# VHH binders against q2luc0: the designs that were tried, part 23

Target 1, 332 residues: q2luc0
Amino acid sequence: MPIEFEQTFRNFLMEHQEKYNRTYHFLILMDSIITAAQRIELYYRTGALKGNLGMAGSINVQGESVMKMDDIANEIVLHYLAASNRVIQVVSEESDDIVDMNKDGGRYFVYFDPLDGSSNVAHGLPVGFLFGIAKRNLDGNMKGPEDFHLREGNDYIAAGMFVIPTGMFTLALRDAGCWRFHADETATYVKPMRMTLPDDPKKWELSFNSANTTVFSEKVQSWIQVNISKYKFRYIGALAGDFHRLLTNGGLFMYPAIVKHPDPKENRPQGKLRLLYEANVVAFMCREAGGDAIDETGTRIMEIKPAGHHQRTTLYVGSKPIIDELASLFKS
Key: E = the ipSAE of ESMFold2; O = the ipSAE of OpenDDE; V2 = 0.75 times the mean of E and O plus 0.25 times the DockQ between their complexes.

## First folded at step 9 (VHH; framework vhh_ozoralizumab_d1)

Design M3 (at its last look DockQ between E and O 0.30; V2 from the best seeds 0.00; counts 0 for: pae E 7.2 > 2, grease 25.8 > 24.2)
Fold by ESMFold2, look of step 9:
Structure M3 (fold): chain B 332 residues (1-332), chain A 121 residues (1-121)
Amino acid sequence: as target 1 above (332 residues)
Amino acid sequence: EVQLVESGGGLVQPGGSLRLSCAASGFTFSSYEMYWVRQAPGKGLEWVSEISWSGGSTYYPDSVKGRFTISRDNAKNTLYLQMNSLRPEDTAVYYCARDEDYSYGYGMDVRGQGTLVTVSS
């Protein structure tokens, strides 16, 4: 057989840069993000499986404290983003405060969750590294939310995720599609595949935590009652993994408000997922794959004006016909 | 109407110097990253220099580093390129460009006619 050479992510992006007369700033940023992801994957493989690094929430038998994988992953991402010299500010799930970087010379705001589903580390199950990217407002004044980290999802230029340690990487580019890559035997991301949600409802999946059904709103419970038998149910309990599968099969992933919990302090009427580095990320990726996303009020996720960098939201993301139906239901 | 008008090109001997200017109008110049790009006969566009909105950061490819200097005067809405130690390979039409805003188009917004630089003995 002739030697075959697959298109790499770098070649894919370079061809796009040349076609659209673009600078190399975004490629430099993406190289840093990919390097961070590869380093996190190495720590996952060598730390969790070999016992060299602590897992999130684990304690040694003797009660010795271990480092959390979340903190290690966060340090890795922050390091490579800073070294790129391209990032103005970062919002990280693992950092309470905004992280300033190159405020005068940077171009990008980056929103990330470095280890989504980190409780899965103890079980050797996949976790996610999610990120969203917005560009500095070139016509703006740095005095308003449009000119700093509180950006609407509609302002993002890219969003993506790594499913760790599977070697799967998905990146959506504003108005240029949603693309999936996999790591080859040399750990190079290759073979871009354009992701489009299938039109065939027989493929569609429904994904949510079914154990919470009785604590969702009446409207959501009623919708589930009518629709659960129409779709295949799939749920692994981690946003990155469930959304990764959704992009292949179509349907609906949801994380509804918790409003009927017997213990009122367990209610989450505003939702659990974070707007900037979770909901906006999957909403952006889903839109580029032909889908959509709304919150509990029927408001499009990417139209939400953020008021805080750790702001929560409810999330309904997936195939447009289902999202349109839910939007009508929530507004009735 | 967004306008970028290049000037300062001409014929120069190898080893000589030229200073290019780019007059900007129709947008908030001080908010934009700016570029110089060039196009040699029969070739595509090649970026030559970049300067941050404030002028605090500058970037050059190896082919011109140490010979070319980008600068800007935000009060006069003008971008400059000082070109020293010119070589025949620098012969090209030179354009200024601003960074594109807000879309997946992180490219260089080239407008105007450019200014021809010819380096020949």
Scores: ipSAE 0.013, ipTM 0.469, lowest interface PAE 7.2, mean pLDDT 85
Fold by OpenDDE, look of step 9:
Parts: C-alpha cells; structure tokens; sequence
Structure M3 (fold): chain B 332 residues (1-332), chain A 121 residues (1-121)
C-alpha cells in the first residue's frame, strides 16, 4: 500500500499559531510537553521490559534503589518544562510544593499529573499524563506570589492528555476545540481529529467505581439506581483512560464524594481528584468537545476558585444533558 | 473601562524613524503582556512586537527584528514602539493591544483605535 501521510501535530499547531499571528512560545512549551511524554513512554516500556515497574524502595539485584515510575515521570516533565524557559511555576501531583521555574521570563503556568492511573503500571496497563496550561495574565487583585498559580479552569488556555503507551494525544485549546492525535510509526503525533461528544444517548456510557456506590451520597445513589440500566457501563479505573472513552462515546464519568463509609476515616466529602491538574484538565477538554463538568454541589468545575494547589474536588464530567440533570439534582 | 490610545503615527520617508506611544487605562497595566500589531491595507492583522509584563523580555517577528524596539513604562501606564529604518511595507495602522489569547479563538483583542504609519517617498 502506498505510504500515507498525515498532518503532524507540530504542523497543525504552527498553522494555528500563524492563523492568529501569535508568537512561537506556546509551540516551544508544547514541544517540551510532547518530548516529556515520549520520554515517559520510553521509560514505561523499558521498565515493563525489565520488570522494574514497581514500588519505590525495592532494591534491585545490584543493591540500587528503584524509583517509582511516577517520580521518574515527574522528573522528566519538570526537566523539559524548565528547559523550555517558558514556564513560571508548576503544580505537580508529585510535588508537595509549587515548583518555581522562570518567574521573570516565563509565560505560562503548568499543572500536571505525570502519571494518572499509577496502579496500572504494575500490570502494564495504560496510564495518563494530564496537563493544563494558563498564562501570566494576572488580575490586579491577586496578592502575592501564592496567587499566581491558583487559576480557575476558565483561565486555562489549553489542556491535554497522553495515554501511554497507546500513543493517543488529545489537546484542547480554548474556544478552538478538542483535538486528538495519533502516534505514527515514527512516534510522531499526527492526524488531527476534532473531538465532539456524540448526541446519541444510545452511545453514552457511564464510568465510575461501582464498588463505591454504597458509600456515595443518597442523591448520587438514587441517580445511579435510575440510570445504571439506561447506559452502557465502562470503567478502566483511571481518569485519563475513562475520559478518553468518554470523548468518543459520550456519557458520564464521575468520581463522587465518599460520605457513607463504614469507617469515617475513609470518607472523602471533598472528593479525591485534584482540581488543578486532574479535574480542570478534563473539564476544559470536555467543554471544548461540547460537554460539561460539575462538582457534587452543582458548581461548574471550571468556575471553582482554587484555594490551594492540591485542592480536591468531586467530579462529574460528560454529556451536557446528563450534567445538567445532575446539576439540578445537586442544587435541589 | 479598559482603554488603549495610540499616538505618534504619521508620514515618514523610507529609512526614517517614528516612535509610537500607547496610553493604557482601566486595568493594571503592569500585570499584562503588551503587544503591537499592525494592519496594512488589504492585509490581515500582523503581530509586530511583544513585551513581558516587567519589560524584561521582548519579542519580534523577523520582519521587524533589528529595526523595531518595544518598551514600556509601567509607572506611566505607557507602551512604546521605536521604529527605525522604516520601509514602505511597514505602512499600516498600528495598534496597541493587551495580552489577549486570541490565538486560541477568543479573537477579542483589547486594542485602541490605532495610529496610521505611512512610509512613502
């Protein structure tokens, strides 16, 4: 068969930037992010082959401490973001504190989860690299350096994810849509496809940890009882993977609050997922794909004002009709 | 109300120089990256220069690099563009613009009414 050529991500983005007469800074940042993703994938594959994908603290046969894959991924992303010289600060799931980078010359804030679905690593299952990007455009009301990185989802200019090692890259640009790319034989991301949630409810899927149904709120449990038979159920057990399906089929992914656990210490009334580098990321992408996202109060995820860089939130993300229904339920 | 007012445009001969000014009001000027953009007759909007909020970093397209210099005075809420070695192809309406992410589809540039620069012999 003749060689087929597809438009590359880089070409796509360059044309996009050119169309709007913008600078190349975002291109540089994205190049760093892509490079990081590719490097993470390499380590993922190598680790799997060597059998070293495991828990931190294990000593290899040579007596060396083995780093966790999430730590490795984090270091990789931090390295390339720093090397870009375009990032002011970083919020990483793997870093307790914010990471200062180029405060004076930087242009972007980056929020990321370097390894979503870390439990899958040990089993050689897909993981996600999630990221959100905001710009320096500061409100005059922000007081002090700590406010710089605390951005609402609505302030993001881009958000995306890599499914590793599957070779799927999805990127949403503010008011410019959600686009999916595929790694070709050279590991180059190609073939931009605009993603939109389908309107056909027959295609919609529900995705959540069904084992936790009994520990959700009464409202959520009631909703599940009514709707569990209406839609197909799919659950990978990782936000990135499940959201990846959602973008194709529509429906709902949810991570509700845990409020009725027999052990009160196991309750998570504020949710589990992190706002800045998980919930905002998928919410942003979903919105650009024609969907929406709310928390268990019915508040849109992208409108939540972060109080901290590791703030937790409940998450309901997916097709607008479902989200609207849930929002009404939560506000009732 | 956010307002940008450009000034300093005029007629100049090829090889000449002009200095444009932009007075900003209605927002915290020092918190925003600022831009100069231009629109030539029959052409689209073209990015001409960018300056960081602190003024520490400046950026130019190849078309004006080495000839144009962007600067700002945050205390005066003013943006400047020094244009040297002007060419006929530099003829355009020049706009001061606040950092708006129009590249991502918002297209809403906060910009002034512009100032006309005409380079002609």
Amino acid sequence: as target 1 above (332 residues)
Amino acid sequence: EVQLVESGGGLVQPGGSLRLSCAASGFTFSSYEMYWVRQAPGKGLEWVSEISWSGGSTYYPDSVKGRFTISRDNAKNTLYLQMNSLRPEDTAVYYCARDEDYSYGYGMDVRGQGTLVTVSS
Scores: ipSAE 0.016, ipTM 0.363, lowest interface PAE 6.6, mean pLDDT 88
ESMFold2 (binder alone), look of step 9: mean pLDDT 82; pTM 0.824

## First folded at step 10 (VHH; framework vhh_ozoralizumab_d1)

Design N1 (at its last look DockQ between E and O 0.42; V2 from the best seeds 0.00; counts 0 for: pae E 4.0 > 2)
Fold by ESMFold2, look of step 10:
Structure N1 (fold): chain B 332 residues (1-332), chain A 121 residues (1-121)
Amino acid sequence: as target 1 above (332 residues)
Amino acid sequence: EVQLVESGGGLVQPGGSLRLSCAASGFTFSSYEMYWVRQAPGKGLEWVSEISWSGGSTYYPDSVKGRFTISRDNAKNTLYLQMNSLRPEDTAVYYCARDEYTSWEYGFDVRGQGTLVTVSS
């Protein structure tokens, strides 16, 4: 007669609160983030089912369709973060300026990309909701709110992602590991699984846009030539999806600098991915799973001092042995 | 050294009022969220109020909402709790606490001996 029940995400956090006599502020924030993710998933599922995403032979306006879902996702996340009464400021991929919320009573800065891989929406393929969280700097320089949102990845207390609409949720907590949950039939996130990158190189993957190989640096091209056959190549073209798989199998995901483009205006030596709500997020999660992340100069991603809230970076993230090899290469 | 010193407790009848004070020193008081927590005999700490660093936002559990008022004077490094309509279940040692910044969530940094509030008729 005993029915077995999986541990919920809420109970997972509450065990920590009871063991360490902590407040409920982080749990309240996470409830809002989870609610936002569930609403984005519902909109995505119902939009795809009705063909509103341009999948049933209607005129395909990919950019317009993607922007529409992006706007809705952004509005949902901003609404629930504001309703938590816990957030001071937000940096969103979809908002040019920072968004002020509860400047006097809030405790958290939140960085998010509500719909990573949005080009896949018109194809009905999975997308990502990525987020990073920092606390108020209680003992730092407190000149005013304008400087508070520019945090190094090392200052984040948590980072995570949802793969939508698959019901997969991964959350890393500073010095407490990287944990994966899945939604059950009632949309409750359950069954915490500690994520650790595998040590077995036979499982390791290599993931990057191979169509850009000829426009990467000479060092990166040479590394690819030597290493491409050593690992399983996997690439679906969305950071959240590719990184989600990487956390299970180990290896390397990279988005290198573009430096040899035939049209020099298309070069991106500083990279394409956004530091605060993309690179820092996966770097933080990867470090808590035993991995690491660097940029094109070999600098650790989480040590980069941001100068702007939409700042870009190059990214190499994955298993430590590969990252250490690349760091040595970039510094030689 | 961080110090928090509570005062203002005592014996009151049900329906009575007390005003608690907390003198803070050894840290930048105006930068911290502050709390009042209480401990009834044989029980753990219970949160009863929170105030933002500026004093602009206050929070209460349903058990005390409308009866207790937290406030702060950042120029004097002092935290207050006005307790009205006291009930026997409010009997506890009351502590002020600052946020404990040692993990991915906030905790209660209790440093003082507390002040005893007894509500009895």
Scores: ipSAE 0.218, ipTM 0.640, lowest interface PAE 4.0, mean pLDDT 86
Fold by OpenDDE, look of step 10:
Structure N1 (fold): chain B 332 residues (1-332), chain A 121 residues (1-121)
Amino acid sequence: as target 1 above (332 residues)
Amino acid sequence: EVQLVESGGGLVQPGGSLRLSCAASGFTFSSYEMYWVRQAPGKGLEWVSEISWSGGSTYYPDSVKGRFTISRDNAKNTLYLQMNSLRPEDTAVYYCARDEYTSWEYGFDVRGQGTLVTVSS
């Protein structure tokens, strides 16, 4: 068989940079992000052999403390983002505080979850690296007193995720679509494919923790009761993995508020997912793929003004007809 | 009205130095990355230097790296280009430019009228 060559991610960005105003600065940033993802994958693959992916506080055979994979992944991402010299500030799921980087010369804010689905690591199941990117304001039309990192989803210029170690990289660019890449034999991301949620309801899938159905709001429970038989059900138990599937098949992923837990302390009326580096990321990607995302009030995720860098939110993301239906329900 | 006005060009001998200035008005100067570009006779527009909004980061092509220095005074709304060790090949009209979309390689949204720099013995 003749050798087949695929367009590389790098070439893809270069070809589209004029049309979508992607500059070498953005390319450098993306290179850093991709490199970080590759390093994370390396640790994922080799960590079990090295005995360093165990429980926090465990001691390896050399008598050294073992780092959690989350911490390792976070350190890797922070390193390469800093090395890019293009980032002003970073919001990381693994960092209590924002991380200052090139505050004076940087161009971008980066929001990221370095290891979504961390519970999967112990079982050798896929994990996600999620990231969102926003730019410094230039036009002086500041929504706040300062140009700071608390940006709504609509201010993102890009968002993406890696599903590790599957070789799947998906990137959405503002007004430029959602694109999926595959790692080839050289670990190079290639073969850009535009992702669009399918219009065929027969392909749509529902994805949520069904075990929590009884602790959701009455409205949500009622909706599930009506719709659970209409669509196929698929649930991995990780945002990145489940959303990855959603982008292909359409339907709905939801992470509802917990409001009826037998233990009131376990209720989470504000939701569990984080707005900046989880919900906004998938919402942005979904929108670029032709879908939508709302919270349990019916507000679009992309329009939520963040009050804090670790703000929580409910999440309903997927095919527009389903999202519209849910929005109407929540607003009724 | 957004305006950029360059000054400081002139005739200089090889090995000489010039300092260009660019006065900005009509926009929040301190919010924008700024650029110097040049166009030699019969050639296309060439990027010469970039500076971040705060001045904390500067960028140069290899052709001028080590010889040219970009700087800015945000309080004065002024951009500068210190050119040392000038060469005949540096002869060009030099423009101050702003790029709101950070896509300088495809053009600039604002550019001055330019100032001529001639390097000749």
Scores: ipSAE 0.395, ipTM 0.744, lowest interface PAE 1.5, mean pLDDT 91
ESMFold2 (binder alone), look of step 10: mean pLDDT 81; pTM 0.821

Design N2 (at its last look DockQ between E and O 0.53; V2 from the best seeds 0.00; counts 0 for: pae E 4.5 > 2)
Fold by OpenDDE, look of step 10:
Structure N2 (fold): chain B 332 residues (1-332), chain A 121 residues (1-121)
Amino acid sequence: as target 1 above (332 residues)
Amino acid sequence: EVQLVESGGGLVQPGGSLRLSCAASGFTFSSYEMYWVRQAPGKGLEWVSEISWSGGSTYYPDSVKGRFTISRDNAKNTLYLQMNSLRPEDTAVYYCARDEYTSWEYSWDVRGQGTLVTVSS
């Protein structure tokens, strides 16, 4: 059989950069992000052998404290983002505070979750590396290099995710679509495929923690009751993984507010997911794939103005008809 | 109104030097990265230099690296490009430009009328 060659991510991105008359800054940033993902994957694969699969506080045979995988992943991402010299500030799930980087020469804000689905690590199940990117947005009145890191989803220029260790890399670029790449035999990402949510409702899937149905709002419970039989149900219990499937089949992923928990302390009326490095990321990608995303008030995720870097939100993301239906319900 | 006015272009022999200037007005100059871009006859816009808001960081493509130097005076709202060791392939209209910061693309739509640099023996 003749050797088949696929277009590489690098080539794909370079062509787009050239088409839009861009500098190499974004390329350098993406190279850093990909490298970080590869390193995370390495640790994921070797972690079990090293005995460091997420057990915080364990002491190895040498008397050293073992880091959690999420901490390791965070350090890896921070390292390569810093090394790129293209990032002004970083918002990470694993960092309480904003991380300052190159304030003078940097061009981008990066929001990321280094290890989505961390509970999966111990079981050798897939995890996600989510990231969003925003650019400086000066209007002529701003002073100095500091731009607002609290950006709404609409201000993102790119968002993407790695599903580790599956070899799946998905990247959305503003007004340029959502694209999925696959790692080949050399661990090179190749074969750009445009992702669009299918219009066929027969393919649509629902994804949520069904065990929590009774603690959702009455409106949400009612909606589930009506719709649970209409669509196939798929849930792996991780945003990145579930959203990955959603991009292929369409439907709905939702993470509703918890408002009826028997223990009032367990209620989460604001939602659980973080706006900047989780909800905005998947919302951005979904929009570029032809879908939409809203919170439980019916507000579009990408239009929410963040009040804080760790702001929480409810999330409904997926096919436009379903999202529109839910939006109407929430606004009624 | 945003205005960028380039000056300093002219005819120079290969190996010669020129210094371009750009006067900026109508926006907070010191807040923006600034760029020099050029357009040779029959070619598209080419990025040739970038400088950070403070001037602390500069960037060049390989085509001009080591020969061109971008600088700025924020007090004077002026951008400069020192061009040394000029080559015939450097012949182009040179523009002072500013990014719009509205998308991930660079269009260089915010630029002056340009100044012509001709390198010829």
Scores: ipSAE 0.672, ipTM 0.873, lowest interface PAE 0.9, mean pLDDT 92
Fold by ESMFold2, look of step 10:
Formats: structure tokens, sequence, C-alpha cells
Structure N2 (fold): chain B 332 residues (1-332), chain A 121 residues (1-121)
């Protein structure tokens, strides 16, 4: 049989980078991120993390009980980001405080959730490693030194996710598209595929936790009542997995405000998802695939000015016609 | 408007030294990584030095390491390149550049006419 070789992620990225004036800083950063993802996947695939699943431990920064695997994944990502010498500061879902790295010589702020949907690990179901990247020199019209870690999604230069353990990797690059790769037999990410949300509504899917329907706002409940039969419903309960599928089929993923819970302390009027390392990530990726994302006020997710690095938001992300309809609903 | 004005080039014998200057205006100089890049005849841009926004970190390719020194004065909006032990292979037009802030990769935003360095005996 003839030998055929697929284009690697590294060669894809190098070809893209050369259309400007070359640097390799971003390639070095991405190599560290990919290495971290491969290490996390190794632990997942071999069952090394299974001996630690379900143990009670420390409460994480979001108030969720942390599983031991979350701590291990976080340490892996922090290690490789630090070793890159390219990162100024990190915001991690698993760290209460901003983590300083190379404050003078670094070039990037990195926002990440190292193991999104970790409850799925016990069932052998997909989890996610989500990341967003902003650059030190974002100051086109700003005055003063670059020292801000609270970036709007519009300030991100890249965002991506790994679906673990499936070997799927998706990377969106500002103004250069959203691209999907898969791991080959040697664990090398190959075969870049441009992702564009389908325009055909017959392909579109609706994704949300339907068990929460009665505790959403009246506007959202009414929208669901009218629209639930128009689309196929799909929900696995892990943001990375649900969004991965959305990029193929189009439609809507949402995590609405919880405002009508019988137990008032269970209400989440500001949303549950984290702005910097969850919502901005999928919003950025969706925009590069031709979609859009808003919160429950109709504000574009990527325009939200963060007030805190663990700030929450509601999220509606997907095909632009649906997002435009929801934006009109929320602003009425 | 963003302006970068290079100066200090000239003809020098092998083993000689030159000091290049770059006057910057129209942007917040102290917030940008800065570069010296060069272009030999018929070739693309080649990176020859990089300095962090504060001046605390400097980087050089092996071709010039130990011979070239980049520095900056943020109070005067000026970038410098001290070039020692010059070789004929260093002959090029030298440009200062800032990082392109809108790109997902670091890139050289070259704005000036450059300054010609010719090394010959």
Amino acid sequence: as target 1 above (332 residues)
Amino acid sequence: EVQLVESGGGLVQPGGSLRLSCAASGFTFSSYEMYWVRQAPGKGLEWVSEISWSGGSTYYPDSVKGRFTISRDNAKNTLYLQMNSLRPEDTAVYYCARDEYTSWEYSWDVRGQGTLVTVSS
C-alpha cells in the first residue's frame, strides 16, 4: 500500500504563522498545552486516575467538591505552562488565586479548566480540557503597562478544547477559523478540518439540562415550549462534549439562569458556568465557526467586562439565527 | 500614527562595532515587546534580537548571541542594538519592530525604512 501522511498540527500551525513575520512563541506554548492534554489522557485511558475517583477532599474554588483527578490534571497543566516560559499568569478553575509564572518574560495569559465534566470519569464518558489565551500586548488604544489578567473574550487570541479520552482537539484562532484535529496511532494530532456551523436547520440540535426547565425564567420556559419540537435534543452533561457535537451539527447549547428553584439557595441568577475559562472559550470557538454567544441579558459573552477571575455567567451559544432570536427575546 | 525610525547604520570592517537606535512614537512603547530584525539582499526577515516590555529579559538567535546586545530606554521611547565583532554575514538592512498586538502569534510590525549595515573589508 502507498504510504500516506496526514498534515500534523505543528506543520499546520507553522504554515499559518509564516504568513506574518515569524515567531515561534505561540507554537512553543501550544506544544506545552498539547503535552499536558496527552498526560491527562494517559491517566484517564490507563485507569491511573480511577483509583482516586470519588474520594472526598478539599472544596474547590467554585464550591464544588473536588475529585482527586481534578487536582492531578491541574498540576499537570500548571507544570507544562510554567515550563514553557511563555506564560505571565494563569487563571485555573482549580486554583483560588491567580497563579504567577514568568511575569516579565512571559507573553500570554492562559485561562483553563483542566477537567470539565469530571463526574463523567466514573462512567467512562468524555470530559474536557478547556483553555483560552490572551496576549500581553493587547493595547491597541490603551495607555500604560500590560498587567491586566481580566480580559474580555474579545481580547482572546485563541481558544480551544480537548475531548478526553477520544483524542479530539479543536482550536480556534482569532480571525483564522476554528479547526479540528484527531490523534493518530502515534498520539500525534493530525488532519486539520475547518469547522463551520451548518446553515441547514434540519441538522440543528438543542442542548440543555431539561430537568431544570421548570426553574428557568418564564421567558426561557416559553421559548423552550415553542421550540423544543423543532430540533433534535441532545445532552450528555459535559460542556466539552456537548459543544464538540454542536460544532458539527449546529443549533443551540444553553445553560440558563436558575431563578425559580423551590429551595432559594439553589438559585443561580448569574448563571453557573465560569466566564473566563468556560463561556469565553466556547463563545470564541463558536464565533470562529460562524456562530455567536450571549448571556441572559442579550449581551454578547465576549463583550462582558470581567469583574473577577472566577465570575459566572449564563450562556447561550450556537447558530447565529437562534442566538439573534434569543437576543431579541432577552432585550424585549 | 505609529512610527519607528532606525539610525546608526554604516560601513564597517569585519570585527568592528556599530550601535543602532530606534526612536518610537505614536504608541505606548513601554507596553510592547520589541525586536530587531534584518533583511539581507534577496532573503526574508530574520530575527536578531528581542527584549521584553520592561527590558528585564533579552533573547538572541545563535547567529548573533554573545556579539549583539539589545536594550531599551522606556523613558525616552528608544530601542538600541549594540553590535560587536561584526562579520560580512551581518550585512543587511536592520529594522526595529514591535509585536503585532492583533495576531494570535508574535509577529514583527516593521514600520521604518531601516538602517543599512555593510560589513566589508
Scores: ipSAE 0.207, ipTM 0.609, lowest interface PAE 4.5, mean pLDDT 85
ESMFold2 (binder alone), look of step 10: mean pLDDT 82; pTM 0.822

Design N3 (at its last look DockQ between E and O 0.34; V2 from the best seeds 0.00; counts 0 for: pae E 4.6 > 2, grease 27.3 > 24.2)
Fold by OpenDDE, look of step 10:
Structure N3 (fold): chain B 332 residues (1-332), chain A 121 residues (1-121)
Amino acid sequence: as target 1 above (332 residues)
Amino acid sequence: EVQLVESGGGLVQPGGSLRLSCAASGFTFSSYEMYWVRQAPGKGLEWVSEISWSGGSTYYPDSVKGRFTISRDNAKNTLYLQMNSLRPEDTAVYYCARDEYYSWDYGFDVRGQGTLVTVSS
């Protein structure tokens, strides 16, 4: 059989650079991100053998404290982002505070969740590395006195995710589409495929924690009751994994507000997911794939002005007809 | 109107030094990365140096690294290029440039009229 060659991610980005006037700075940043993902995957694969995956605080045979996988992943990402010298500030799910990097010479803000679906690690199930990228504003159109990390989704220039250890890398570029890559035998990402949510409702899937149905708002419960029989149901229990499937089949992923929990302390009226490094990331990718995303007020996720770096939000992301229907419902 | 005006060019002997200046107006100078580029006779535009908006980071190609130093005074809206150990191959028109869209590889948003630097014995 003749050797088949696929276009590499590197080549894809170079072509993109020429087409959309991108610079080597973005390429360097992406290289750092990819390298981080590869390192995370290595730890994912080898961690179980080393006894490093699972319970925080376990002491190894040498009396050393074992780090959690999420902490390891966070350190890896921070290291390579810093090494790129292209990042001004970072917002990480694993860091309470904003992480300053190259504030004087950097160009980008990076928002990331280093390990989405961390509960899956112990079971050898897929996890996600999510990231969003914004750049420093140079024009006088800044709404605020300072050009810092609090950016709305519409300000992102790119967003993407790795599903580890599946070899799946998906990247959305502003006004340039959502693209999925596959790791080949050399662990090189290849074969760019344009992702678009299918228009065929027969393929659409619903994805949410169905166990929480009774604690959602009445509007949401009513909607579920009407629609649960219309679509196939698929749920992995992790944003990255479920969204990964959504990009292929269309439909809806939702993480509603919890407002009717028997224990009032367990209510989350603002939602659970984080705006900057989770919701904006998938919303951005979904938009570039022809879909949309809103919160439970019917506001588009990407139009939300962040009030804080760890701001929470409800999330409804998926096929535009479903999202429009939900938006109408929420605004009624 | 956005404007960049270069100055300081001239004739210099090999091994000599020159300091170029660029006066910026019509925009918030301190918000932009700034660049020096040059064009030698019969050659294309060559990147010479980059400085970050704050001046905290500088970048050079190998061709001028160790010899040229880019700097800026944001209070004066002025960009500088100190050129030492000049060589005949450094002969070119030198331009000050702005890159608003992070796309200097494809051209610059604004570029001055240039100042001629001639290195000759």
Scores: ipSAE 0.085, ipTM 0.561, lowest interface PAE 3.0, mean pLDDT 90
Fold by ESMFold2, look of step 10:
Structure N3 (fold): chain B 332 residues (1-332), chain A 121 residues (1-121)
Amino acid sequence: as target 1 above (332 residues)
Amino acid sequence: EVQLVESGGGLVQPGGSLRLSCAASGFTFSSYEMYWVRQAPGKGLEWVSEISWSGGSTYYPDSVKGRFTISRDNAKNTLYLQMNSLRPEDTAVYYCARDEYYSWDYGFDVRGQGTLVTVSS
């Protein structure tokens, strides 16, 4: 039987670097991101799923102290990004403030959520490591280095995610597509597969927290009423997992505004998801797969001008015909 | 209009030195990562040095590391390449470049005619 060798992620990127005579800065950054993801996956498999640590998603790493998996994942990503010497600043879901790294010699801003869906760790369910990447923008429309981290999604050059512990890695490259890789038995990511949302509505799925339906806007409630039976419903309740499936099947994932809650203090008109390291990430990946993403006003996610590095947004992401329909609805 | 004008090339014997200059205009020079790239006859562009916007960090491929030094003077909008211990394989047209904004990777925005460096006995 012939031995078949699959193309590695490194060779996939290296072919582009050699063909276009580019520097290796992005490859070096991606090596650091992949190493961080592999280490997070190891901690997940050995700590949470094997029962060596508590089922509540905490890990006792030194003596009497307990360190949450979120904090461990954050430290791992920060460490490897810093060691790359390629990162100017980081915005992390787990860090209140921006994190300065190589401000003079760095090339990239990185926005990440190191353990998306971390409440699922105690249940042994998949979680995600999401990231977005922007280059230093030097065309003169920025106020200076201190303002570089507040980038629109349209300024990102790449975005991706790891679904942990499944060994699945998806990376979207600006104007070069959305690509999925699998970890082989040596933990090497291989077999690039171009991700394109199916254009056949029979494959499409809907994903949202249906328990919140009555507290969404009237327009969203009406849309659900008409459309819920047209497509299969699927919902894990974690952005990374639901979006991972969306890239295969097409359809819609949404996290709408909460505006009809009986207690007005429970309304969330601004949304729940974070713009820089959640919504922009999946919007960027979806666009490279032929889809789109908007907020509750019909504004494209990647066009939102950020005002804060932990800013929230509503999100509707998926197949372009559905997004166009919702955009028209929201603007009417 | 963005302009990059290279100078300082010439004929030099192996082991010799040259200093290249690149005069920049038409853009905010101090905001850009800058590069030197070279092209030998019949070959593609080869990256040979890079410097950060502030001048704080420099990078070189193994083929020139320890022999070439990139520098910049942001007050004069000028990029430099000091080339020492020159070898015949360094013979090429040398171009300066600023970063190309449009790709997911750093690229080379080459605008000038370049300056010829010939290393021969």
Scores: ipSAE 0.178, ipTM 0.608, lowest interface PAE 4.6, mean pLDDT 85
ESMFold2 (binder alone), look of step 10: mean pLDDT 81; pTM 0.822

